# Designs tried in a protein design chat: VHH binders against q84jc2. Part 57

Target 1, 232 residues: q84jc2
Amino acid sequence: MSKMRNLVEEKFLEFYESWVIQLELYLHQLLIAHNNNTMSETELRHLISKLTTHHKAYYTAKWAAIREDVLAFFGSVWLNPLENACSWLTGWKPSMVFRMVDRLRKSRVVLVEAQVKKLEELRVKTKFDEQKIEREMERYQVAMADRKMVELARLGCHVGGESVMVVEAAVRGLSMGLEKMVKAADCVRLKTLKGILDILTPPQCVEFLAAAATFQVQLRRWGNRRHYVTHS

## First folded at step 4 (VHH)

Design r14 (framework vhh_8fcz_2)
Fold by ESMFold2-Fast, scan of step 4:
Structure r14 (fold): chain B 232 residues (1-232), chain A 125 residues (1-125)
Amino acid sequence: as target 1 above (232 residues)
Amino acid sequence: QVQLVESGGGLVQPGGSLRLSCAASGFTFSDYAMNWVRQPPGKGLEWVSGISGSGGRTTYADSVEGRFTIIRDNDKKMVYLQMTSLKTEDTAVYYCARPSYKLWYLTGSEYFQHEGQGTQVTVSS
């Protein structure tokens, strides 16, 4: 199991490093597109599609990996401590992307009233879906803290065949529950992202995606340096 | 402190080749992805190509894919753009650009800026 866990972690680390490098290259394209008033709607939609496909590739790889070892995604080795500290159920907290939307309201490309209303409706729905998952996680954590887990930990001290089988079955059951919960959280993330992109115009989508990618890339850069800037 | 100096531009005929160079100084070169960006006459900035800090990943605009190659030499602190099969629509001022990523909430030119004077590429007969 631990050997399988190490292999999943190593493979996803290699995938994630490559994925983030490509995200940064796409970010550069978004930033240039944002400053180009001569790009056609078709060209902007094509760039937005590249980013959407890139994010879908992440979830395809993630869901394959969590099927093998979901626990690898709780305290991920491919994320630095700052990125891990900012994680909610193995990824970004869905409601946090509305912080990027707040930036659009202060940008040079203003949102019309109809868009503001739709974004507020989406924000409320996203928070509702997020809270539903949080309640499910709370129930899961309570179940894990039950006396039965203490008994299983005690049985782990006895190498008898029956004890080993019981512990293995319990761990597998817990992993399956966590996998379902992580996928539910990821579905909220994807629905929130799609919802925002469906409300925004192509130039606004480029600005939003650039802001989101900048935050992700910059958070990684800050955390990788692991230092506080000293005036002296 | 941070400096990017482009060179290698000039006048070439359609179908010709040209190599652009960018000399970097004032930062840890291998920690940054580098880009080539161009501005054709009467148009806005157009992203051309990008290369990761290690050089292990490259990407290209659809308009230059298969014709241009971005290369870097981290020991020399150089990034290059090898251009082949040049077309009249490749005529532009080419800039070597390092992303700034100054603040995550800023967008547009505020945190991504081309640096240096650029180098003029003219493709005509």
Scores: ipSAE 0.087, ipTM 0.599, lowest interface PAE 6.5, mean pLDDT 82

Design r16 (framework vhh_8fcz_2)
Fold by ESMFold2-Fast, scan of step 4:
Structure r16 (fold): chain B 232 residues (1-232), chain A 125 residues (1-125)
Amino acid sequence: as target 1 above (232 residues)
Amino acid sequence: QVQLVESGGGLVQPGGSLRLSCAASGFTFSDYAMNWVRQPPGKGLEWVSGISGSGGLTTYADSVEGRFTIIRDNDKKMVYLQMTSLKTEDTAVYYCARPSYKLWYLTGSEYFQHEGQGTQVTVSS
């Protein structure tokens, strides 16, 4: 299983590095589009579609990987420590996206009253879904600290090869529970992203996606510029 | 100091070819994705092509896909745009661009920092 875990991590690292580089190339297109008053609505929608397809590709790859090794996503080797520190259940916190929406208002982009109302409704719904998942995670953490799990940890130290079955069953239970919670969180992320894009006009979508991608790319660059001291 | 210098533009007939060059200095070239953008007469900036820092990934605007090829040489700190099957619609000033990622949202000004002077491409009979 250790060898399979290493293979899953290696494959997702390769995927993620390519995925982030492609995101940065899309960001360049978004920045040019944001500054170009001559782009048609059809051209803007096509660019928005490229970004949504790119994000869907990430979740397709992620869900395949977590089915094999969900624990790889809690201390991800393809993320730097800063990116890992900013993670909420293996990804971005859904409510954070509304900070990008608030930035749209500050950019002098006029949101009509109907859009403001729909965004507020979506914000409340997203926060509710987010809190529901947080409660499920708390229940899971309490269950892991329960006497039964403490007893299993104790037995794992006491009995040799015969305890392997008990430890493997506990690890499978942990993994299945975490996989369910991670997928639930990812569904909230995708619903929130879709909801915002459905409310915004194409030019507003471009600005929103540019802001989100800039934050993601810049966070990675800031974390990667950190110097590591190698201890021989 | 970051500097980008474009060259290779000129007058060419429809169906012709040109190779644009961009010489970069003042930064760790391989750490940055590079872009070609263009400004046709009377229009805004249009994104043309992008290449990752390693050169492993490239992407193109639909209008140039299959006709243009973006290449980089990290040892020489150069980006190239090989243009074939040129059309009158490709007439523009071409710029080599590196995105800033820095405070662009608040300033509402330059989103591509350290772009050069550009090189004029004119496609006409």
Scores: ipSAE 0.038, ipTM 0.560, lowest interface PAE 7.6, mean pLDDT 81

Design r17 (framework vhh_8fcz_2)
Fold by ESMFold2-Fast, scan of step 4:
Structure r17 (fold): chain B 232 residues (1-232), chain A 125 residues (1-125)
Amino acid sequence: as target 1 above (232 residues)
Amino acid sequence: QVQLVESGGGLVQPGGSLRLSCAASGFTFSDYAMNWVRQPPGKGLEWVSAISGSGGSTTYADSVEGRFTIIRDNDKKMVYLQMTSLKTEDTAVYYCARPSYKLWYLTGSEYFQHEGQGTQVTVSS
């Protein structure tokens, strides 16, 4: 099983590097669209659709990989230490995207009262959904701390190869619970992203997506520079 | 309305065989991978096996690999679990489950969702 785990990490690393390169290309297109104001509404909708499809591809690949090895997504080898430190259940914290919404230029693409109200409602709902998942994670952590799990770990250390297999089976069971929680968190992320895009106009969507992509790309660049300097 | 109806369970001796059936309705059957999951007495759900929508790919939990075979018939909208070399630890209620991630972009927070009463498999002498 450790060979299958290494293969999952290797395959997802290759996928993620390619996915980030494409995200940077889309970021360039978003910045051109935003700065030049030359695209039609149809062209903007097409660009937004490309970003939407790109995010869908990420979660499709992630959920396939999680099914094989969810633990690879906790302390991921394809993420630098800064990206890992900023992760909430293997990804971005859903409520954090509202910081990107707050960065929208109010003077050029002014949010109307109805949009402000809907965004606030979505913010509250997202926070509520986060709390539900956090409670589920707390229950999982309590289950992991249960004396039976500790006893299984002890047996694996002290009584031969058969005890090791029993511990591995217990870890597999725990991994299924983690998979469920990670997918629940990803679902909140996707519902929040879709909700924001449904409320915003195409020019506002472009600005929002540009802000979000900029943050993700910059976080990676900052973490990579620090890691190189610190560990080289 | 999605409906999944399991059948074929029963009492068998260790080393015996059983074939479980699941009749699906309320969705485009061939568009979804199908799973078998089980719940032993007093424990949580345990994933057993999966088959792709086309039937071209199958996968199994380590505990049943080589002993169980998952099959589907898209024309009849049926999925089956052929169980051989049954062990006492295979005792559980078995459920047929559809992945909830078909519409994951806007919905779904679980890998699979099951409905119906399941079918009881008891392995004892």
Scores: ipSAE 0.000, ipTM 0.091, lowest interface PAE 18.9, mean pLDDT 78

Design r18 (framework vhh_8fcz_2)
Fold by ESMFold2-Fast, scan of step 4:
Structure r18 (fold): chain B 232 residues (1-232), chain A 125 residues (1-125)
Amino acid sequence: as target 1 above (232 residues)
Amino acid sequence: QVQLVESGGGLVQPGGSLRLSCAASGFTFSDYAMNWVRQPPGKGLEWVSVISGSGGSTTYADSVEGRFTIIRDNDKKMVYLQMTSLKTEDTAVYYCARPSYKLWYLTGSEYFQHEGQGTQVTVSS
C-alpha cells in the first residue's frame, strides 16, 4: 500500500491559504488605521471585531479538522518548516504575544499604570496555564511510552485479528488524548488574546493586532525563502 | 532535515558497562521526548527507554529497569543511554528515536521512527 495526503489535509490546506491571504488584507487595514488619526472609536472597534472574528474562524475550522485527524496538525503540510519548528502544541506559544504587548510602550498612546498591572497579571496567569499544559504533555509522552507504546511495539511483532483490534483501540485513545490537549492549548490562546484586547484601548488594540499579524506574516515569508543555508 | 546519529556500541563481556550516545540535529531538541529502541538479531523492534523533552521524567522497559539510565543534555542536543550489568539478552542494534505522531497510528512498528544506522551492542564471553 501507498500513503497519500488525506481529505482533512487537502481541505485545511485550502482553508489556511485563503485565511492567510485575508489576514494580510486585514494587516493592511490595521496599518492604515494605526497611521490615520481620523478613524472614530466605532470604526476602530469594527476593525478589531473583524480581526477577532477572523481568528475565531481559524479555531472553528481547526477544531473540526482535529476531530477527524489531530495528527495532521503535528508537522502540518500547510505550514513551512520554520513555522512548524516554531510551533508549540500545534500553534503559537500563548506567552509570546506579550512580546507584542511590550512594543505598545513605544506607541503614541502610552499604557497607564492600571493597564500595566492587569497585563502583568494576565502574563503570569498565561504562563501558569502554559506550564500546566506542558506538564500534561510530558505525562502523556511518558505514559505513551510506558503503557501504550510498549503494547503497540509488542503487538507489532504479531499478526492476528485480536492484535489488530487492540492496536486500533490504543491508537484511537492516543488521538483523543492529543485532541483534548490541543483544544486546551487553543483555549489558552483565545483567552490570552481576549484578555489583552479587553485591557487595551481601541488604538492600542489596533497596534497590538498589527504587530502580531506582521510577525506571523513575516515568519511565513522568512520560512518560504528557499533555505537557511550557508554558502562556503 | 531531522538527523539522529548513534555511537558508542561495541563488544562487551557479561556484567560489563557501555554508554551509547545520540547526536540530534534539524529540530528543536527540547520540544521532543527521546527514545532508545533496540532490535535483537532475528527479532522485531523492542522499546527500551524514554526521556521527556525537559528531562524531568523517564521510564524504562521492565527488562532494563535498574540497569540502564537515560540522560539528555539539551544544550549539546545529545541523549545518552548508560548501560550497566549487561546480559547476553541485551545484544542488539540500538537506535535513538524521536516520536512520529504522523505515522504511529498506521502500525505499531511505524511508531519507532529512527533516522540513523544505529549502533551495535554485542554482549558475549
Scores: ipSAE 0.000, ipTM 0.168, lowest interface PAE 17.9, mean pLDDT 79

Design r2 (framework vhh_8fcz_2)
Fold by ESMFold2-Fast, scan of step 4:
Structure r2 (fold): chain B 232 residues (1-232), chain A 125 residues (1-125)
Amino acid sequence: as target 1 above (232 residues)
Amino acid sequence: QVQLVESGGGLVQPGGSLRLSCAASGFTFSDYWMNWVRQPPGKGLEWVSGISGSGGSTTYADSVEGRFTIIRDNDKKMVYLQMTSLKTEDTAVYYCARPSYKLWYLTGSEYFQHEGQGTQVTVSS
């Protein structure tokens, strides 16, 4: 129990390392499916389903963890500095996935006009939802500077029974606000991912998921290599 | 220099068994997934099986599941394919392949690279 406040970080680090190993395994299967073209539509849909279930498992674990300690996700110990620098509200920026979609537009299998139209509509909606979350975060940051919060910070400088309890209650309120905002951002991520997969055919879904997973894995490797280069 | 050298192919009757070997050199073998891919006469490459760098995870094509087993020995830098209950449709040149997903992402090339001549497996009466 003496380390209970560090338990969330320790448990999520263990989860995340296992989750990334499984993502690399799925990436391997996606790239094989893309290159050898031996899978039926049913088999491709099953593989896509495994990936969507894997991503849902991540958000299930994340939401359980942020309920206990949302601040662990701002400057996460399980991410390298490059991954943390590229984060937007504790995860990937939703509009960025359309860069992966743009790769499909240049693939050997051309997207039909109806798909292009639906993807552009989804891009606009995603950008709008993303900006709405950014405005909410701005309002949250402004609220941090109101007179009540300034007064509570001042009281925290004079450590004593009642003052400590009042400051702790205020900090809990701030954490609850951040939890709600992070969950809202995660909902935009999940809606964007589902929207793309609903528009694409199974072979196009495989190519998209492979591109996204490849970028995620490579970003992690690029950040980790910095440490090895500086080793004496 | 990176090298992959396949061996162990041959002529076998339907229902028979063969063990293919791949000797790897020139890279940190335990850091890479290793695959077996095959090319039947007059057809394109078909993925057969894969094994993770640690050997803790294996995957198989539906057509070979339950019949083939992929194994690796990181100390010897070897990957093996144990084939049982062989069928005429298993006739192909078999290649040991290392994943090249970074190259694929940047250039649009094939995900896996096979660098050797392969080993011929012929299943016939």
Scores: ipSAE 0.006, ipTM 0.300, lowest interface PAE 10.9, mean pLDDT 80

Design r20 (framework vhh_8fcz_2)
Fold by ESMFold2-Fast, scan of step 4:
Formats: sequence, C-alpha cells, structure tokens
Structure r20 (fold): chain B 232 residues (1-232), chain A 125 residues (1-125)
Amino acid sequence: as target 1 above (232 residues)
Amino acid sequence: QVQLVESGGGLVQPGGSLRLSCAASGFTFSDYAMNWVRQPPGKGLEWVSYISGSGGSTTYADSVEGRFTIIRDNDKKMVYLQMTSLKTEDTAVYYCARPSYKLWYLTGSEYFQHEGQGTQVTVSS
C-alpha cells in the first residue's frame, strides 16, 4: 500500500532482520569460546563487549522508531506470532533472564556464594521495577476507558471538522504515554543485563549470553517454522 | 527431513589443497549458520569454521586461520571449505554441521551437531 503508512515498520523490519543475523553470528562466537578453553580473558571481554554494543544498538534504533510510531511495537510485523506471544511491553520480561542465570548454577561453571547473593538482590529489585511499570500500564488502561476518551471516540465517528483535531491530540497524548512506558521497560532490561554482567566472571558472562542468545534465536526459528507451515 | 551430505575429501600430500562441499536439504538453508567440524583419528570433535546464514561473517579456529576459507552458496544450498597448505595434523573426518541447542542444558560438544556421514581427508606423503 502506502510506503508512508508503514515506513517505520519497513525500516525496522529491515534493521531487525540484519540485527538477528548478527546476533546469530555472535552466538556462534560465544559457543566457540565456551568450547575452547585457550581464549584469553582479554579475548572473552572483547566478545562480551561486542554483544553489549549489539544490544545497545538495538535499543538506540528502537527508541528512534518508537518516537515516530510506538504502536508499531505492539504486535510487531518483524516478529512472528510466537515471539509476539512471549512479549512483555514490546520485549522480553526482565525477570525472565534470571532463568538463564539459574542454568549457570547447574552448569560446569559454578557461581560462588557472593555472586548468588548479589544475583538474588538484583532479581528482587528487577521484579520491583517490573511491578512499578505494570501499575503504570494499569493506569494507562484505566485512562483509555475514561468517559472523556469514550466521548472522543464518539466524536471520531464524524468524518470531518473540528473533532478531527481533538482526536489527533488525544491519540498523540496516548502515544507519548506508551512511549514513556516502553522506554521505562527497556531501561529495566538494560539495567538488569548490565547488573548480571557486572556480577559474573568473563567465562560466566559468555555462558549467560550464549544461553540468552540461544533462547532468542531458537524462539524465532520455532515461531517462523510454525508460520511457514500454516501459510505453505 | 534434514540432510547434510559432505564430499570432496581424499588423499593429499602435505602442502596440498582440497575443497570440501556440503549439500543441504530439508530446511530453509539461508536461515541457518553453518559450521565445519572435524574428528581426527582416535580423538574427539574439533570445531574448524563458521559462516553466518547470509555468508557475510566467518570465523576460524586458530589452527586453520589463514589456510582455510569457508564459503556458501544459498541458491545452491551448499557450503564449502577451501583448504590450502594442508598439514598431517589436518587428517580427519570432516563434517558439515548446523547448531544444535538444548535450552535445558548448554554443552560445548552439542552446539555443533553434525548430521551427515562426513568426508575423510588424509594428508600424508
């Protein structure tokens, strides 16, 4: 249809496809590093830095895109239905990464007691930050059901005139509210990732990042296979 | 059904060259990164090389860096390993492999699941 209508979707789809391909490359480098005990600490830290920069690039691109069209990130066209079903405020739920951390406890690389304590403290804080954002989302949904919004929806049934400007102003306000909540959720995501990486040793960081990237890549493959089968 | 069929191995003298081929079927080839792994006589699997789904990124084991080149042709559903300056230490069965992931347990040897029969490379005088 209209290129202008879907410009944000088109540009971010192109970005995301390239971003996921690069993530898979980094995943293989992480798996090689995990298999190969000859890599130096400097080499491991360089690889961890590449992953950290890669995730930062994603949020930079995302935040630019949501300023133009935050609604594109709810039910995103660049994500398959399985990826969308697993989304919490346009991305992964921050506390979920502690499931990857729990896997490290059962792995060959053992966490020391001091690390376990710090990870538990971080998990509690992450859950608190999630609950704060969930309360903000609840307030947003209540505002959507407010009489004023219902009245604006009724006015929006009229095809022309002064009601158009009032509806447009209300929609812009709602979009700004969603943008703020999505950015808040993304800040919790980034803060949680940084916190985990700051607690873990470089070999443990490699294992954690490999587990996280494996989940992300595999979830996309499982969902893409289902989508392909239903449309083939 | 996923199939990977390796070919191109053989007997070659030290300093020689060989090109290995892997024909893939049963999956969307361009969606998957591919690896070459090898098993020397009486030893375990050793990772050799990686290529991304698009072919835009490659990585090599230190032992083969500068001597081997991994290439793919997504239209033909092929991945290749161009081997030069071959050494006796390169003698192994070579496997084309795609990643195998088990989210309940992450193990090194399971990351590069080889699904083909392999192709024998023997470097001797």
Scores: ipSAE 0.000, ipTM 0.193, lowest interface PAE 13.8, mean pLDDT 79

Design r21 (framework vhh_8fcz_2)
Fold by ESMFold2-Fast, scan of step 4:
Structure r21 (fold): chain B 232 residues (1-232), chain A 125 residues (1-125)
Amino acid sequence: as target 1 above (232 residues)
Amino acid sequence: QVQLVESGGGLVQPGGSLRLSCAASGFTFSDYAMNWVRQPPGKGLEWVSGISGSGGSTYYADSVEGRFTIIRDNDKKMVYLQMTSLKTEDTAVYYCARPSYKLWYLTGSEYFQHEGQGTQVTVSS
């Protein structure tokens, strides 16, 4: 909307572009590992650790940025419209990763019964946490509407600096509430990712992470190419 | 249409050098990591080397590390494989390949989209 981006948007856009480039490099390493039976378990665990560290770096940068301007993450300028349309509370929907896990069950690397049981337990827990956050966001939206109604009532009764101060306090409260909700959603994302990686073997982790990274990279490419003419 | 055209193969003596080229068209070249894979006579496909979309990172199979160098020129939509200190074991058809979006549910060569006929490298005395 604004013709000028704010500082948080500019800084996070630069960070995100670099982060995506590094994700593509890690994706390449994952694809090599998946197609090469010469890698040891230690080497695979090291690669998995690099990717988990990379994802943690994203959330570290994100949480610093949302402390300054959480609204920058709703309709982000560093994401294309398709990426924004696919967002659930400023990121991927946690339960979505289990669709990728389900596809692993059809791969050459077979999940054992104990893994299937643990993955189903994790899926149920993740869905519960997801629904809890959705209910909390609905309550927050109701509270936000109530605050806006109070502000509208105050603006009808006041003319002057007191009205400005009340509006500023309400906006600050809104931002703090949204920051808490986004962090709660990100915690579910990180716990779900860690839970899956803890259940899977190193080769299965590599396949899962490759699937997740490819989907993320591909979604970005699809959105960026929507202007191109369809070739038959 | 996506096209990958390999060239630069030939017959060389052990210890010799060759530079393979791959000309890409029909897609946004810089969006894709590119790979070289090879198929020795009577064997399956073997991954050789890879380069990121930006060209900022390169990767090599242990068998070629220190002897081969992968390079790309995004302006010309080219990827190259500079081969030095060639061995008889490097004899193979070399293919230029980009990663498939089909991921974990595909096997072997289906994971890489190699569109060309490849280029033959023969290392013989």
Scores: ipSAE 0.000, ipTM 0.134, lowest interface PAE 18.0, mean pLDDT 79

Design r22 (framework vhh_8fcz_2)
Fold by ESMFold2-Fast, scan of step 4:
Structure r22 (fold): chain B 232 residues (1-232), chain A 125 residues (1-125)
Amino acid sequence: as target 1 above (232 residues)
Amino acid sequence: QVQLVESGGGLVQPGGSLRLSCAASGFTFSDYAMNWVRQPPGKGLEWVSGISGSGGSTFYADSVEGRFTIIRDNDKKMVYLQMTSLKTEDTAVYYCARPSYKLWYLTGSEYFQHEGQGTQVTVSS
């Protein structure tokens, strides 16, 4: 298992580094499109589609990796300590993206009343879905503790190879439960992202995606500290 | 402090080739992805190509894919754009650009800062 765990971490580290580099290049395209408004609606929709596909690729790779080793995503080696400190159930907190939506109200892009109403409805639903996941995780943690304690108590009388196999089975069972919870949280993330993009116009989607990508890139830079730009 | 100097532009006939160069100074070059963007006469900026800090990943606009190649040399702090099969529609001022990641608090013109002076590419018969 230790070998499998190390391999998963190494493979996802390579994937994640490449994924972030690609996100950064898409961010360049979003910023240029936003600043100059030179792209047609069709061109903007194509760029938005590239970002959507890129995010879907992340979750495809993540779900394959957590099937093998979900614990790699709790305190991930491919994230710096600041990125890990800001994580909610192995990723971004869905309701946090509404802070980026709030920035659109202060920008050159204007949200119409119908969009504001739909975004507020989505915000309420997202908070509800978050609370539901948090309650499920709390129930799962209690169940994990109870199952682990019962299993350890039972194994306390057996010190041979049979005990090793039973411990491995117990760890696999706990990991399967965590995998289901992580996938549930990721589904809330994807539903929230899709919901926002469905409400916004293509130029607004470009500005929103640029804001989200910029925050992700800035957070990584702040946590790494070596790549600080001294211009204020 | 940050400086980007583009060169290599000129007049070329359709179907011809040019290699653009960008010399960078004033920052840790390998820590930044680098881009080529262009501005055709009377139009806004158009993204052309990008390369990751390590050079391991490259990306191209659909209009130039298969015709242009972006390369970097981190030891020399250089970015290159190799252009082949040039078309009249490729006529533009070409700029070397580094991203600015201050969007969290920025509005309008502060979102993206172009730092190069540009090099003119003219494709005509």
Scores: ipSAE 0.000, ipTM 0.303, lowest interface PAE 13.2, mean pLDDT 79

Design r23 (framework vhh_8fcz_2)
Fold by ESMFold2-Fast, scan of step 4:
Structure r23 (fold): chain B 232 residues (1-232), chain A 125 residues (1-125)
Amino acid sequence: as target 1 above (232 residues)
Amino acid sequence: QVQLVESGGGLVQPGGSLRLSCAASGFTFSDYAMHWVRQPPGKGLEWVSGISGSGGSTTYADSVEGRFTIIRDNDKKMVYLQMTSLKTEDTAVYYCARPSYKLWYLTGSEYFQHEGQGTQVTVSS
């Protein structure tokens, strides 16, 4: 139903705008913690916990929404064109966070060799999981193309009112498959974030989370500005 | 370059109301979330409230939830803080703030150095 589809998109738009504003507030707290270096380990762990809870809240809301309309997450109305162009299976590409990790190697809070080794093992595992999902998605897209061709051929035959039921069943099947793929990608994202935070010390976690949040916020701002840029 | 000018502060009795205003210039206002932060006498900065660029979403510190309302007018490049049921602990200099981010260097202090002159709110009998 059109009104139900619009409601899902509108509700998630309102959620996402609120979620981003809270992310910016947490980013501010992370930058103060990083710049002043006066917080206790307990205080840093509390701040890190707030951000991990915030990210988990995003995936809880997302998974509820995709159960209702997974297609809303392909070309999302709550994302600008730049954010949509940079999306990998409805979100950030898991391996990209290791760019933020590489920045930590050059920071005042230097990684020890044991951490470097564990992060490299995690990077390899993350890329493997990422490629596995990419292969599954490619196979799914090929299967979708084949099914669409078969359905279009059937519709050309003018064979009774049963054709509508067949098309509806095919669309339901496609949506269920996409929901599984999106959840699999989100699980890789969550495992990658957890893995990095488990390896890093609290000050390193703060620096990492600040870098990641800064990139996310800046990408949104850059994309919003591009709506107003005209080129000859 | 970025200019934020706060106004509307003053002396008020406990239980009273005030409306703070912030006039913004030097950036594309609707692209940025806007915040209100405050600094009580002798203490550090405390976040109060935030509003998304579109105005569709708002959030509040637990200490002010239900008492304060943040509103924005993108056409006028204004953000407001409507304060009701004021308490003595709300006494502070209130600043309008836009997040300031650098991809290559992360610092929270730069955010407040260049953003707003502040407006004093004193809640006293």
Scores: ipSAE 0.000, ipTM 0.238, lowest interface PAE 16.0, mean pLDDT 78

Design r24 (framework vhh_8fcz_2)
Fold by ESMFold2-Fast, scan of step 4:
Structure r24 (fold): chain B 232 residues (1-232), chain A 125 residues (1-125)
Amino acid sequence: as target 1 above (232 residues)
Amino acid sequence: QVQLVESGGGLVQPGGSLRLSCAASGFTFSDYAMSWVRQPPGKGLEWVSGISGSGGSTTYADSVEGRFTIIRDNDKKMVYLQMTSLKTEDTAVYYCARPSYKLWYLTGSEYFQHEGQGTQVTVSS
């Protein structure tokens, strides 16, 4: 089990490092596109599509990995301590992206009234979905403490094939519950991202994606620059 | 202070080759991805190629893929653009660029700055 868990962590670490490197290279393209008033709408939409495909590739890889070992995503080894400290249910908090949209507005980005209204409606819906997931996770954690954890602790005192099989079944049950919660959170992330991109014009999408990528790349860089003391 | 100094441009016939160089100083070079961008006559800035901080990953604009190669030497703090099979459409001022992420957080109005004066590439018969 632990060998399979280590293999999942190793493979996703390799994937994630490559994925972030490619994100930074796309960020350079977004920043240049933002400063280029000669790009056509078709060219801008093509660049936006590359970023959308890149983010979808992340979730495809993540969902494959959590089917094997969802616990690897709680305290991920491929994230530095700062990135882990900023995580909400194994990833970014969906409502955080509206702070980036608000910054674009304050930075003299022209948003028409219809866009502002749709973004506010999306913000309210996103916060509602976040709170629903948070309540479900809290109930799950309470149930684990009362029932599943007590059962696992009780079984830990017994040796033999019978106790091993029962413990494995209980762990599978816990993992399935966590997988459901992580996938629910990721669905809110994807719906929020798609919703914002559907509301914004192509130049505004480029600016938004550049802001999001800048934050992600800089957070990783800041965390990696710290002297890190590890205990193994 | 961040400084980028481009060189290597010139006049070349179609189908020819040039190697552009960029000397970097004032920052931890290996921590930053670097890009080459160009400005053709009468057009805006066009992204050409990018390379990760380690040099392990590269990416190219569709128009130059297979013809241009971006390389870096972290010990020398240099980034290069090797250009082959040059076309008249490649005529531009070429700039070495490091994105200014801080500008987003401080001003919000400009996220990118090319740091050099550029080097002129002219492809003509």
Scores: ipSAE 0.322, ipTM 0.717, lowest interface PAE 4.1, mean pLDDT 82

